# Ledger of designs, part 5: VHH binders against RNA-binding protein 12 (RBM12)

Target 1, 78 residues: RNA-binding protein 12 (RBM12), of Homo sapiens (Human) (q9ntz6r430to507)
Amino acid sequence: FCVYLKGLPFEAENKHVIDFFKKLDIVEDSIYIAYGPNGKATGEGFVEFRNEADYKAALCRHKQYMGNRFIQVHPITK

## First folded at step 26 (VHH; from y1 with S53T S56K Y98F)

Design l6
Fold by OpenDDE, last read:
Structure l6 (fold): chain B 78 residues (1-78), chain A 123 residues (1-123)
Amino acid sequence: as target 1 above (78 residues)
Amino acid sequence: QGQLVESGGGLVQPGGSLRLSCADAGFTFSSYAMAWYRQAPGKERELVARIDTGGKTNYADFVKGRFTISRDNAKSTLYLQMNSLKPEDTAMYYCAAFEVTWESFDRYEYDYWGQGTRVTVSA
Protein backbone atom coordinates (compact mmCIF):
# COMPACT_ATOMS: atom_id res chain seq x y z
CA PHE B 1 0.00 0.00 0.00
CA CYS B 2 2.37 2.62 -1.31
CA VAL B 3 1.73 6.22 -2.31
CA TYR B 4 3.68 8.69 -4.39
CA LEU B 5 4.12 12.20 -3.05
CA LYS B 6 4.63 15.34 -5.10
CA GLY B 7 5.17 18.90 -4.02
CA LEU B 8 7.10 18.23 -0.83
CA PRO B 9 8.86 21.21 0.71
CA PHE B 10 12.50 21.08 -0.26
CA GLU B 11 13.67 20.83 3.33
CA ALA B 12 10.99 18.37 4.39
CA GLU B 13 12.18 15.49 6.54
CA ASN B 14 10.72 12.12 7.46
CA LYS B 15 9.13 13.58 10.56
CA HIS B 16 7.19 16.03 8.42
CA VAL B 17 5.85 13.23 6.25
CA ILE B 18 4.86 11.36 9.39
CA ASP B 19 3.08 14.43 10.71
CA PHE B 20 1.34 14.96 7.37
CA PHE B 21 -0.05 11.44 7.59
CA LYS B 22 -0.93 11.75 11.23
CA LYS B 23 -2.91 8.88 12.77
CA LEU B 24 -2.08 6.61 9.85
CA ASP B 25 0.12 3.55 10.26
CA ILE B 26 3.23 4.00 8.14
CA VAL B 27 5.57 1.10 7.52
CA GLU B 28 8.74 1.70 9.46
CA ASP B 29 11.62 3.00 7.35
CA SER B 30 9.45 3.13 4.23
CA ILE B 31 9.59 6.88 3.79
CA TYR B 32 11.67 7.93 0.81
CA ILE B 33 12.35 11.52 -0.09
CA ALA B 34 13.88 11.97 -3.52
CA TYR B 35 16.97 14.01 -4.25
CA GLY B 36 18.57 14.89 -7.56
CA PRO B 37 22.12 14.37 -8.75
CA ASN B 38 23.13 17.68 -7.21
CA GLY B 39 21.93 16.47 -3.83
CA LYS B 40 18.91 18.78 -3.74
CA ALA B 41 15.37 17.62 -3.08
CA THR B 42 13.08 17.14 -6.07
CA GLY B 43 9.87 17.56 -4.09
CA GLU B 44 8.95 13.92 -4.65
CA GLY B 45 8.74 10.98 -2.29
CA PHE B 46 7.19 7.65 -1.41
CA VAL B 47 5.65 6.10 1.66
CA GLU B 48 4.06 2.75 2.47
CA PHE B 49 1.13 2.10 4.77
CA ARG B 50 0.55 -1.07 6.75
CA ASN B 51 -3.09 -1.60 5.87
CA GLU B 52 -5.59 -0.79 3.16
CA ALA B 53 -7.74 1.45 5.31
CA ASP B 54 -4.85 3.75 6.14
CA TYR B 55 -3.72 3.62 2.53
CA LYS B 56 -7.12 4.83 1.39
CA ALA B 57 -7.14 7.47 4.09
CA ALA B 58 -3.70 8.59 2.93
CA LEU B 59 -5.03 9.11 -0.58
CA CYS B 60 -7.66 11.40 0.90
CA ARG B 61 -4.83 13.66 2.11
CA HIS B 62 -4.36 14.64 -1.53
CA LYS B 63 -4.04 18.40 -1.97
CA GLN B 64 -3.70 19.05 1.75
CA TYR B 65 -0.99 21.39 2.85
CA MET B 66 2.42 20.73 4.31
CA GLY B 67 3.50 24.16 5.35
CA ASN B 68 2.72 26.47 2.48
CA ARG B 69 2.74 23.73 -0.16
CA PHE B 70 -0.11 21.45 -1.07
CA ILE B 71 0.89 17.83 -1.42
CA GLN B 72 -0.24 15.54 -4.19
CA VAL B 73 -0.81 11.98 -3.04
CA HIS B 74 -1.09 9.37 -5.76
CA PRO B 75 -1.53 5.60 -5.71
CA ILE B 76 1.35 3.51 -7.03
CA THR B 77 2.34 -0.11 -7.24
CA LYS B 78 5.25 -1.04 -5.07
CA GLN A 1 23.52 35.06 16.64
CA GLY A 2 25.20 31.85 15.63
CA GLN A 3 28.56 31.03 14.12
CA LEU A 4 30.09 28.18 12.15
CA VAL A 5 33.81 27.51 12.07
CA GLU A 6 35.32 24.98 9.68
CA SER A 7 38.62 23.20 10.18
CA GLY A 8 40.58 20.22 8.89
CA GLY A 9 41.46 21.44 5.44
CA GLY A 10 44.94 21.10 4.02
CA LEU A 11 47.17 19.71 1.31
CA VAL A 12 46.92 16.01 0.48
CA GLN A 13 48.01 13.74 -2.33
CA PRO A 14 45.55 12.09 -4.67
CA GLY A 15 44.01 9.08 -2.98
CA GLY A 16 44.52 10.65 0.41
CA SER A 17 42.01 11.42 3.12
CA LEU A 18 40.89 14.42 5.13
CA ARG A 19 38.35 14.92 7.86
CA LEU A 20 36.67 18.29 7.97
CA SER A 21 34.95 19.61 11.06
CA CYS A 22 32.45 22.37 11.53
CA ALA A 23 31.85 23.62 15.03
CA ASP A 24 28.84 25.70 15.87
CA ALA A 25 28.24 28.28 18.52
CA GLY A 26 25.33 30.46 19.43
CA PHE A 27 22.44 28.30 18.19
CA THR A 28 20.70 25.00 18.90
CA PHE A 29 22.70 22.66 16.70
CA SER A 30 20.30 19.72 16.90
CA SER A 31 17.46 21.80 15.46
CA TYR A 32 19.34 22.60 12.28
CA ALA A 33 19.89 20.68 9.10
CA MET A 34 23.51 20.88 8.05
CA ALA A 35 25.35 20.81 4.77
CA TRP A 36 28.77 20.96 3.20
CA TYR A 37 29.32 23.06 0.13
CA ARG A 38 32.43 23.61 -1.93
CA GLN A 39 33.65 26.16 -4.40
CA ALA A 40 36.55 25.54 -6.73
CA PRO A 41 38.39 28.37 -8.44
CA GLY A 42 36.34 29.75 -11.31
CA LYS A 43 33.37 27.52 -10.51
CA GLU A 44 30.05 27.99 -8.78
CA ARG A 45 29.49 26.91 -5.23
CA GLU A 46 27.97 23.44 -5.18
CA LEU A 47 26.39 21.16 -2.61
CA VAL A 48 28.58 18.28 -1.47
CA ALA A 49 26.52 16.61 1.23
CA ARG A 50 23.53 17.25 3.44
CA ILE A 51 22.39 15.81 6.75
CA ASP A 52 18.99 16.56 8.22
CA THR A 53 17.97 16.83 11.85
CA GLY A 54 17.11 13.14 11.88
CA GLY A 55 20.53 12.13 10.59
CA LYS A 56 19.44 11.27 7.08
CA THR A 57 22.16 11.99 4.55
CA ASN A 58 22.27 12.95 0.89
CA TYR A 59 25.19 13.41 -1.44
CA ALA A 60 25.95 14.94 -4.79
CA ASP A 61 26.67 12.38 -7.50
CA PHE A 62 30.33 13.32 -7.73
CA VAL A 63 30.85 12.08 -4.18
CA LYS A 64 30.36 8.47 -5.36
CA GLY A 65 30.65 7.03 -1.87
CA ARG A 66 33.97 8.71 -1.14
CA PHE A 67 32.69 11.17 1.42
CA THR A 68 30.64 10.71 4.58
CA ILE A 69 28.76 13.48 6.32
CA SER A 70 27.95 13.01 9.98
CA ARG A 71 26.99 15.02 13.01
CA ASP A 72 27.60 14.90 16.74
CA ASN A 73 24.84 16.82 18.43
CA ALA A 74 26.46 16.46 21.83
CA LYS A 75 29.52 18.26 20.53
CA SER A 76 27.58 20.57 18.23
CA THR A 77 29.90 19.52 15.42
CA LEU A 78 29.45 18.54 11.79
CA TYR A 79 31.97 16.32 10.01
CA LEU A 80 32.92 15.43 6.48
CA GLN A 81 35.13 12.39 6.10
CA MET A 82 36.77 12.63 2.71
CA ASN A 83 38.45 9.54 1.28
CA SER A 84 39.96 8.76 -2.11
CA LEU A 85 40.47 12.43 -2.78
CA LYS A 86 41.03 13.62 -6.33
CA PRO A 87 42.59 16.78 -7.73
CA GLU A 88 39.13 17.89 -8.85
CA ASP A 89 38.09 17.94 -5.19
CA THR A 90 40.34 20.94 -4.66
CA ALA A 91 38.13 23.72 -3.36
CA MET A 92 37.12 25.87 -0.47
CA TYR A 93 34.73 23.84 1.67
CA TYR A 94 31.95 25.61 3.54
CA CYS A 95 29.67 24.50 6.32
CA ALA A 96 26.06 25.69 6.28
CA ALA A 97 23.18 25.43 8.72
CA PHE A 98 19.49 26.02 8.23
CA GLU A 99 16.59 25.70 10.60
CA VAL A 100 13.82 23.49 9.30
CA THR A 101 10.43 24.85 10.28
CA TRP A 102 6.92 24.39 8.99
CA GLU A 103 6.91 28.03 8.00
CA SER A 104 10.08 28.08 5.94
CA PHE A 105 11.06 24.58 4.80
CA ASP A 106 9.62 25.10 1.33
CA ARG A 107 12.85 26.83 0.36
CA TYR A 108 16.53 26.50 1.05
CA GLU A 109 17.38 29.04 3.70
CA TYR A 110 20.81 28.91 5.20
CA ASP A 111 20.85 30.79 8.45
CA TYR A 112 24.57 30.40 8.98
CA TRP A 113 27.68 29.96 6.85
CA GLY A 114 31.23 29.30 7.85
CA GLN A 115 34.18 31.14 6.42
CA GLY A 116 35.43 27.93 4.83
CA THR A 117 38.42 25.63 4.99
CA ARG A 118 40.66 25.04 1.98
CA VAL A 119 41.25 21.56 0.62
CA THR A 120 44.01 21.08 -1.94
CA VAL A 121 44.57 17.74 -3.61
CA SER A 122 47.81 17.65 -5.58
CA ALA A 123 50.57 15.21 -6.40
Scores: ipSAE 0.523, ipTM 0.802, lowest interface PAE 1.0, mean pLDDT 92
Fold by OpenDDE, fold request of step 27:
Structure l6 (fold): chain B 78 residues (1-78), chain A 123 residues (1-123)
Amino acid sequence: as target 1 above (78 residues)
Amino acid sequence: QGQLVESGGGLVQPGGSLRLSCADAGFTFSSYAMAWYRQAPGKERELVARIDTGGKTNYADFVKGRFTISRDNAKSTLYLQMNSLKPEDTAMYYCAAFEVTWESFDRYEYDYWGQGTRVTVSA
């Protein structure tokens, strides 16, 4: 139950993603924040949830704020 | 077609407070992210505060804790509590709405704008 994230603040860390998905059961060490070859964040990431209910709830966080940015949450399959 | 109507503006002394309201009609309020903007004469319109469908908020740097944006989905109303007002806060204040949908991958553009309510801060 994995989601793709787009629009992350470039300074976003795992703790920010965890806070964004508060009260949802995230798989430990599943958060991935993407960085380009130059070492800069791309604004993209991935998160895995332990169950389908939380996965669906996570999708409902689509276009909610992280900091001053709207976050896109998209379904993906590993 | 939807409509937003602002109210609560007026004349206030520096350090005073105002509470702006924005009432919607013609659309599903709870499905929209909301924002307050302001425009002073001769200046560009600027964002004051935003609130998403989940109640998360973001503020412009000049707010510095003086303003609070909130929403009541049951009343289909957006609020802006403004405290410690300054003369430089004098402007026309507008509310705006952006629909949150699963199918939309486009850039965020506001679907509705109010006609504004005037706030004047003067000694």
Scores: ipSAE 0.021, ipTM 0.308, lowest interface PAE 6.0, mean pLDDT 88
Fold by ESMFold2, fold request of step 27:
Structure l6 (fold): chain B 78 residues (1-78), chain A 123 residues (1-123)
Amino acid sequence: as target 1 above (78 residues)
Amino acid sequence: QGQLVESGGGLVQPGGSLRLSCADAGFTFSSYAMAWYRQAPGKERELVARIDTGGKTNYADFVKGRFTISRDNAKSTLYLQMNSLKPEDTAMYYCAAFEVTWESFDRYEYDYWGQGTRVTVSA
């Protein structure tokens, strides 16, 4: 039950992702924020949820705000 | 107004180790993301490692597990442990800090920079 995040503020931290998904049950230590080869954030991330209900609720937060930025939340495609 | 001061640089043989420190007693680190940057002569300043307010770390690809960034918020000190040093690591090393707030975290510029400490790796 993983989602893909885009549009993260470049200095976003795990606490900001947790706040964005507050009241949803995130798998412990599953938050990943992507960085490029030079250590610069790409604006992408991944989060896993413990159950399908919270996963579906997370997808409904697509285009909600984190700070001054709208966050895209997508199902992970393999 | 805080001032970051780096120390621990010097001359070392290839394969050697150094530990860099960055401190400022008038500067509370807990709300700052911190980083080490370096600049070799004729090159642009480049990120070496970063550590966020929660302690999560990220490294440039060239580090390849040789360096470790850490912080001690109680002592307001940032560290960079550098192992297996190579001549290409020769550069000025800078400490940088960025205050992370709901208004600031979507920009990628550091608020404070140190004056730098020189690291030279030469046979």
Scores: ipSAE 0.018, ipTM 0.446, lowest interface PAE 6.9, mean pLDDT 77
Fold by OpenDDE, look of step 26:
Order: sequence, then C-alpha cells, then structure tokens
Structure l6 (fold): chain B 78 residues (1-78), chain A 123 residues (1-123)
Amino acid sequence: as target 1 above (78 residues)
Amino acid sequence: QGQLVESGGGLVQPGGSLRLSCADAGFTFSSYAMAWYRQAPGKERELVARIDTGGKTNYADFVKGRFTISRDNAKSTLYLQMNSLKPEDTAMYYCAAFEVTWESFDRYEYDYWGQGTRVTVSA
C-alpha cells in the first residue's frame, strides 16, 4: 500500500512525512525522499502503509498542506 | 549569534584522505540540518553532502561513496570523512546549518555558514 508524494518541501525530513500522515501506520523505513544528482531534494517521495484502511486514509490527505506547500498524494504500485 | 568554524583542510596527494570538522557555537546544533558545500575556483558553490536532524544522509553523485558525513550532537560537531581524494575535489569546503521549521521549509536558506577550509589535492 504505497503512495507517491509530490510537492514536498525541499527541507522536509522523515519526521515531517510522519507528521503529515499522523495517526496512520507507516511501514518502518519505507519513507523515501527523492534527491537529484546534485544532492538536492526534488520534492518527490514515497511511503508505504501497513494496511489498506490507512492507505485509503492517506490518499484522502491529497492536497493538504505541509508547511506552506500542498502535498499531492497519489496511489502507486511498489 | 551562532558560528560555524571548519577545520581539517590541507594538501594531500591523489588517493589520500582528509577529515573535515565543523564546530558549532551559539545555536542548538541538534535542531539543525547540516551540510557540506564546496566551491572550486571559477565554479559555483555545490552541495557535497547533507545530514538531517534525524541523521539521514544524502550525497551528491560525484561523491560516489568516497565521502561520509556524520554529526556528533553531544560535541556540536559536523564531520566529513573524505577518502580516495581526486584533484577535482580541490576546493574550499564550507559547513552550513539550516533550522528546519514549518516556516523555513521552502527557503533553502542556511542560517549559518562557516568561513571555509581549503582542500587541495595534487600530486
């Protein structure tokens, strides 16, 4: 039950992703924040949820804000 | 006001190693994401490595496993272990600190910079 994230703040850390998906059960060590060749964040990421209910709930977080940026949450196959 | 002071630079031969240190003074080190940048003569400053508040690391592609960034929050010190150095690694190396807050997410503006330490790799 993986989701693709777009629009992440460039300085976002795993803890911020966890906070964004508060009360949802994230698979340990499943958070991936994408970085480019220059080592800078692209604003993209992935996270896996432990169960379908939380996965669906995660999708409902689509376009909610992390800081001043709204986050796109999209379904994706692992 | 906070301050970062780099040390450990010097002259080494190709294939050699250096360990850079960045000492913090004046701010809560553990609350800051830390990074090493470098700037070669006539080139833009570029990111070398980053370590967030949780200890997660990220590297530029040119590092290719040769460098390791680490932090000691108890000592308020950032490190960069550089192995297998190449002439193209010659540059001024800077330490930078960024306070990650909800308000600062999009700025990508470091709060503190060091004065830099020079690394020269030459046969």
Scores: ipSAE 0.385, ipTM 0.744, lowest interface PAE 1.3, mean pLDDT 92
Fold by OpenDDE, fold request of step 27:
Structure l6 (fold): chain B 78 residues (1-78), chain A 123 residues (1-123)
Amino acid sequence: as target 1 above (78 residues)
Amino acid sequence: QGQLVESGGGLVQPGGSLRLSCADAGFTFSSYAMAWYRQAPGKERELVARIDTGGKTNYADFVKGRFTISRDNAKSTLYLQMNSLKPEDTAMYYCAAFEVTWESFDRYEYDYWGQGTRVTVSA
């Protein structure tokens, strides 16, 4: 039950992703924030949820705001 | 106001090692994401390595496993262990700090910069 994230703030950390998906059960150590070859964040990431209900709820967070940026949440398959 | 002071730079032969340190004062170190940048003569300043408040690290591709960024929150100090140094690594190395908040983490603007420490790699 993994989702793809787009539009993350460049200095976003795991704790911000956890807060964005508050009340949802995230798999420990599943949060991935992507960085480019220059070492800078790309604004993309991934996170896995422990159950289907929370996964579906996570998808409903699509286009909600993290700070001043709205976050795209998309379904993906490993 | 905060302050960052780099140290550990110097002259080293190719294949050698250096350990840079960045000591902070005047701000809560543990609340800041930290980074090392470098600027070679005639080139733009570029990111070398970054470490967030949770200890997660990332590196530019040119590092290729040669450098390690780390932090000691108890000592309010940032480190850069540089091994297998190359002439291309010759540059002024700068320490930078960014306070990660919900209001600032989308700006990518550092709050503090050090004066830099010079690293010269030459045979």
Scores: ipSAE 0.495, ipTM 0.789, lowest interface PAE 1.1, mean pLDDT 92
Fold by ESMFold2, fold request of step 27:
Structure l6 (fold): chain B 78 residues (1-78), chain A 123 residues (1-123)
Amino acid sequence: as target 1 above (78 residues)
Amino acid sequence: QGQLVESGGGLVQPGGSLRLSCADAGFTFSSYAMAWYRQAPGKERELVARIDTGGKTNYADFVKGRFTISRDNAKSTLYLQMNSLKPEDTAMYYCAAFEVTWESFDRYEYDYWGQGTRVTVSA
């Protein structure tokens, strides 16, 4: 039960992702924030949820805010 | 006050070790994500290692377990332990920092950079 994230700010960390999905049961070791070859965050990330209900709830947070940034939440197709 | 200062560089033989330090007494390090970068002559600056405010680390692929980033927030000091050094590691090494906030996420650049410390790996 995985989602892919876009729009993450350069300074986003695991704690910000956890807060964005607060009250949902994240697999904490699964939080991934992508960095490009220049060392800057690409704005992409990945999060796994422990159950389907929280996964569906996570998809409903698409285009909600982390700080002043809209976050896109997309299903991973498979 | 607002500039990072690196130290600990030098000349070492292949296979040797160095510990780089980066300090500024004017920062509260606990609210800053920090990183080490390097730039060899004629090359672009590249990430070596990153450590976030919670202590989570990321390393460039070329590190392959040879380097360890760490920090001591009580001493306001960032470290890079470099082991098994190779001639290819010869570069100017820089530390960088940016403040991590909960509400102002619009920064796309590091707030502070050091002037660098040189590491030379040669016989």
Scores: ipSAE 0.104, ipTM 0.491, lowest interface PAE 5.1, mean pLDDT 77
Fold by ESMFold2, fold request of step 27:
Structure l6 (fold): chain B 78 residues (1-78), chain A 123 residues (1-123)
Amino acid sequence: as target 1 above (78 residues)
Amino acid sequence: QGQLVESGGGLVQPGGSLRLSCADAGFTFSSYAMAWYRQAPGKERELVARIDTGGKTNYADFVKGRFTISRDNAKSTLYLQMNSLKPEDTAMYYCAAFEVTWESFDRYEYDYWGQGTRVTVSA
């Protein structure tokens, strides 16, 4: 039960992703934040949830805010 | 406001080791994401390694396990341990930092840069 994230700010860390999905059961070793060759975040990420209910709740947070930036949350076929 | 100062650079033979340090008494490093960058003459500045506030690290592909970034928050010091140095590693090495908060998500650049420390690897 994985989602794809877009719009992550340059400053985002695992703790910010966990807070964005608070009350949902994340597989914590599954959080991936992509960085480019210049050391800056690309805005992409992936997160896995332990159960289907939390996965579906995570999809409902599409375009909600992390700080002053809204985050896109998309399903992944895997 | 803080200012980063690098030290530990120098001349070494190929295969040698150096430990770079970056310090500033004005920073509480635990709230800062930090990185090492390098720039050789005629080349663009490139990431060497980064470390976030939680200790998660990322390395450039050219590092290939030879360098290790670390930090000592009690001493307010960032380190880069460089092993198996090659002539291609010759460059100015810079530390960089920005404060990570829960409310400041509008940055596209590090807030602070050091002045650099020179590393020269030559037979």
Scores: ipSAE 0.182, ipTM 0.540, lowest interface PAE 4.1, mean pLDDT 79
Fold by OpenDDE, last read:
Structure l6 (fold): chain B 78 residues (1-78), chain A 123 residues (1-123)
Amino acid sequence: as target 1 above (78 residues)
Amino acid sequence: QGQLVESGGGLVQPGGSLRLSCADAGFTFSSYAMAWYRQAPGKERELVARIDTGGKTNYADFVKGRFTISRDNAKSTLYLQMNSLKPEDTAMYYCAAFEVTWESFDRYEYDYWGQGTRVTVSA
């Protein structure tokens, strides 16, 4: 039950992703924030949820805000 | 009024090692994401490694596992262990700090920069 994230703030950390998906059961150490070859964040990431209900709830947070940035949440297949 | 001070640079032969340190003063170290940058003569400043407030690290591709960034919040100190140094690693190395807040983390601009420490790799 993995989702793709787009539009992350460049300095976003795991704790911000956790806060964004508050009250949802995230698989430990599943949060991935993407960085380019220069070491800078791309604004993309991935996170896995432990159950289908939380996965579906996570998708419903599509276009909600993390700070001043709205986050796209898309379904993906492992 | 924050300040960063780098140390540990010097002259080393290819294949050698150095350990850089960056000590902070005047700000809450643990609330800042930290990074090492470098600037070689005639080149643009480039990111070497970054470590966030949670200890998660990322590196530029040229590092290739040779360098390790770490932090000691109790000592308010950032480190860069550099192994297998190459001549192309010759540069001025700078540490930088960015306060991560919900209002600021959408920008990639550091709040503090050190004066730099020179690393020279030469046979």
Scores: ipSAE 0.479, ipTM 0.781, lowest interface PAE 1.2, mean pLDDT 92
Fold by ESMFold2, last read:
Structure l6 (fold): chain B 78 residues (1-78), chain A 123 residues (1-123)
Amino acid sequence: as target 1 above (78 residues)
Amino acid sequence: QGQLVESGGGLVQPGGSLRLSCADAGFTFSSYAMAWYRQAPGKERELVARIDTGGKTNYADFVKGRFTISRDNAKSTLYLQMNSLKPEDTAMYYCAAFEVTWESFDRYEYDYWGQGTRVTVSA
């Protein structure tokens, strides 16, 4: 049960993703934040949820804010 | 605030090892994401490795497991262990840092850069 994140700020770290999905049962070692070849964040990330209920709840947090940036949450197949 | 100072560069033969250090007295590293960059003559500065405030690391593809970034927050020191050095690794190596906060996510550049330490890999 994985989601794709867009809009992550350059400063985002695992702790910010955990806070964004607080109260949901995430697989913490699944958190991935993408960086480009120049070392700057692409704004993309991935995270896995342990169950379908929390996965569906995570999709409902689409367009909620992390700091001053809203985060897109999209389903993925892998 | 403050100035990062790199050390540990020098001349080394291919296949050799160097350990770079980056420090600043009074600089509290625990709230900073940090990185090593390099710049060869006539080329743009490129990422070598980064480490976030939680210790998660990311490496450029050319590293291929040869380099290891680490840090010691108690000593306010960032390290780059470089093994299996190649002539292509010849460059100025810079450390960089930016503060990670919960409130001001508008920064797109590093806050601090060092002056660099030169690494030359040649027979």
Scores: ipSAE 0.131, ipTM 0.529, lowest interface PAE 4.8, mean pLDDT 78

Design l6
Fold by ESMFold2, look of step 26:
Structure l6 (fold): chain B 78 residues (1-78), chain A 123 residues (1-123)
Amino acid sequence: as target 1 above (78 residues)
Amino acid sequence: QGQLVESGGGLVQPGGSLRLSCADAGFTFSSYAMAWYRQAPGKERELVARIDTGGKTNYADFVKGRFTISRDNAKSTLYLQMNSLKPEDTAMYYCAAFEVTWESFDRYEYDYWGQGTRVTVSA
């Protein structure tokens, strides 16, 4: 049960992703934040949830804010 | 604005090892995401490795397990252990720091950069 994230802030960290999905059961070692060759964040990320209920709740947070940036949350298969 | 100082560069033969250090006694490293970048002559600066405030690391694909980034927040020091060095690793190596706060999410540049330490792998 994985979601694809877009809109992540520059230097967003695992703790910020965990806070964005607070109360949901994240597989913490699954959090991935993408960076380009020049070290700038691409704004993309991936997160796995331990169960389907939390995965569906995560999809409902599409367009909610992390700091001053809204985050897109999309389904993905892995 | 503080300034980071790199050290530990030098000349090594292919297959050799170096340990780079980056320090600044003027700030608390624990609030900063840190990274090592490199720049060969005539090329763009590229990421080597990064480590966030929680200790999670990411490496560029070319590292292939040869380098290890680490930090010692008590000593305010960032390290890069470089093993199995190749001629293509020849470059100036820079450390960079970015203060991570909820307010910093509107910024897209590292706050501090060092002046670099030179690594040459040849012969």
Scores: ipSAE 0.021, ipTM 0.406, lowest interface PAE 7.1, mean pLDDT 77
Fold by OpenDDE, fold request of step 27:
Structure l6 (fold): chain B 78 residues (1-78), chain A 123 residues (1-123)
Amino acid sequence: as target 1 above (78 residues)
Amino acid sequence: QGQLVESGGGLVQPGGSLRLSCADAGFTFSSYAMAWYRQAPGKERELVARIDTGGKTNYADFVKGRFTISRDNAKSTLYLQMNSLKPEDTAMYYCAAFEVTWESFDRYEYDYWGQGTRVTVSA
């Protein structure tokens, strides 16, 4: 039950992703924030949820804000 | 009011090592993501390494495992261990601090910069 994230703030950290998906059960150490070859964040990431209900709830967080950033949440396969 | 002061730069031969330090004052160090940048003559400033408030690290591709960024929150100090130095690593090295908050973490603009410490790698 993995989702793809787009639009993450450049300095977003794991704790911010956790907060964005508050009250949803995230798989431990599953949060990935992508960085480019220059070492800078791309605004993309991934996170896995422990159950289908939370996964579906996570998808409903699509287009909610993290700070002033518009976050896209999309279903993906590992 | 915050201030960053780099130290540890110098002249080394290719293959040598240096350990840079960045001491902060005037702000809550543990609340800031930290980074090392460098600027070679005639080139733009570029990111070398970053470490977030949780201790997660990331490096530019040119580092290739040669450098290690770390932080000591108790000492309010940032470090850059540089091994296997190359002539192309010659640059002024700067530390930078960014307060990661819901209001600021999307700007990619550091709150504080050091004055820099010079690293020269030459045979």
Scores: ipSAE 0.487, ipTM 0.785, lowest interface PAE 1.1, mean pLDDT 92
Fold by ESMFold2, last read:
Structure l6 (fold): chain B 78 residues (1-78), chain A 123 residues (1-123)
Amino acid sequence: as target 1 above (78 residues)
Amino acid sequence: QGQLVESGGGLVQPGGSLRLSCADAGFTFSSYAMAWYRQAPGKERELVARIDTGGKTNYADFVKGRFTISRDNAKSTLYLQMNSLKPEDTAMYYCAAFEVTWESFDRYEYDYWGQGTRVTVSA
């Protein structure tokens, strides 16, 4: 039950992702924020949810704000 | 403004170790993301390591497990343990800090920088 995030603020941390999904059950250690080879954030991330209901609710938060940024929330494909 | 002060630089032989420190007694680090940057002569400043407010770390690829960033928020001190030093690690090393708030975290510029400490690894 993983989603892919785009548009994260460059200095976003796990606590900001948790707040964006604050009514939903995130697997706490599942949050990953991507950094490039130069050490700069790419704006991408991954989050796992504990159940399917919260996963589907997370997908519905697509294009909602985190601070001043719209966040894209996408299902992960294999 | 708070003033970050680096220490621990010096001359060391290849394969040696140094521990850099960065401190400012004027504020606590707990709300700041911290980083070490370096700049060799004729090169652009580059990230070495980063540690966020929650303790998550990120390292540049060239570190390859040789350096470890850590912080002691009670002492307002940031550390960089550098092992297996190579001549190409010769540079000025800078401490940087960024206060993370809901209004600030979408920018990519550090609020505070130290004046640097020089690390020289002799060939």
Scores: ipSAE 0.047, ipTM 0.480, lowest interface PAE 6.3, mean pLDDT 77

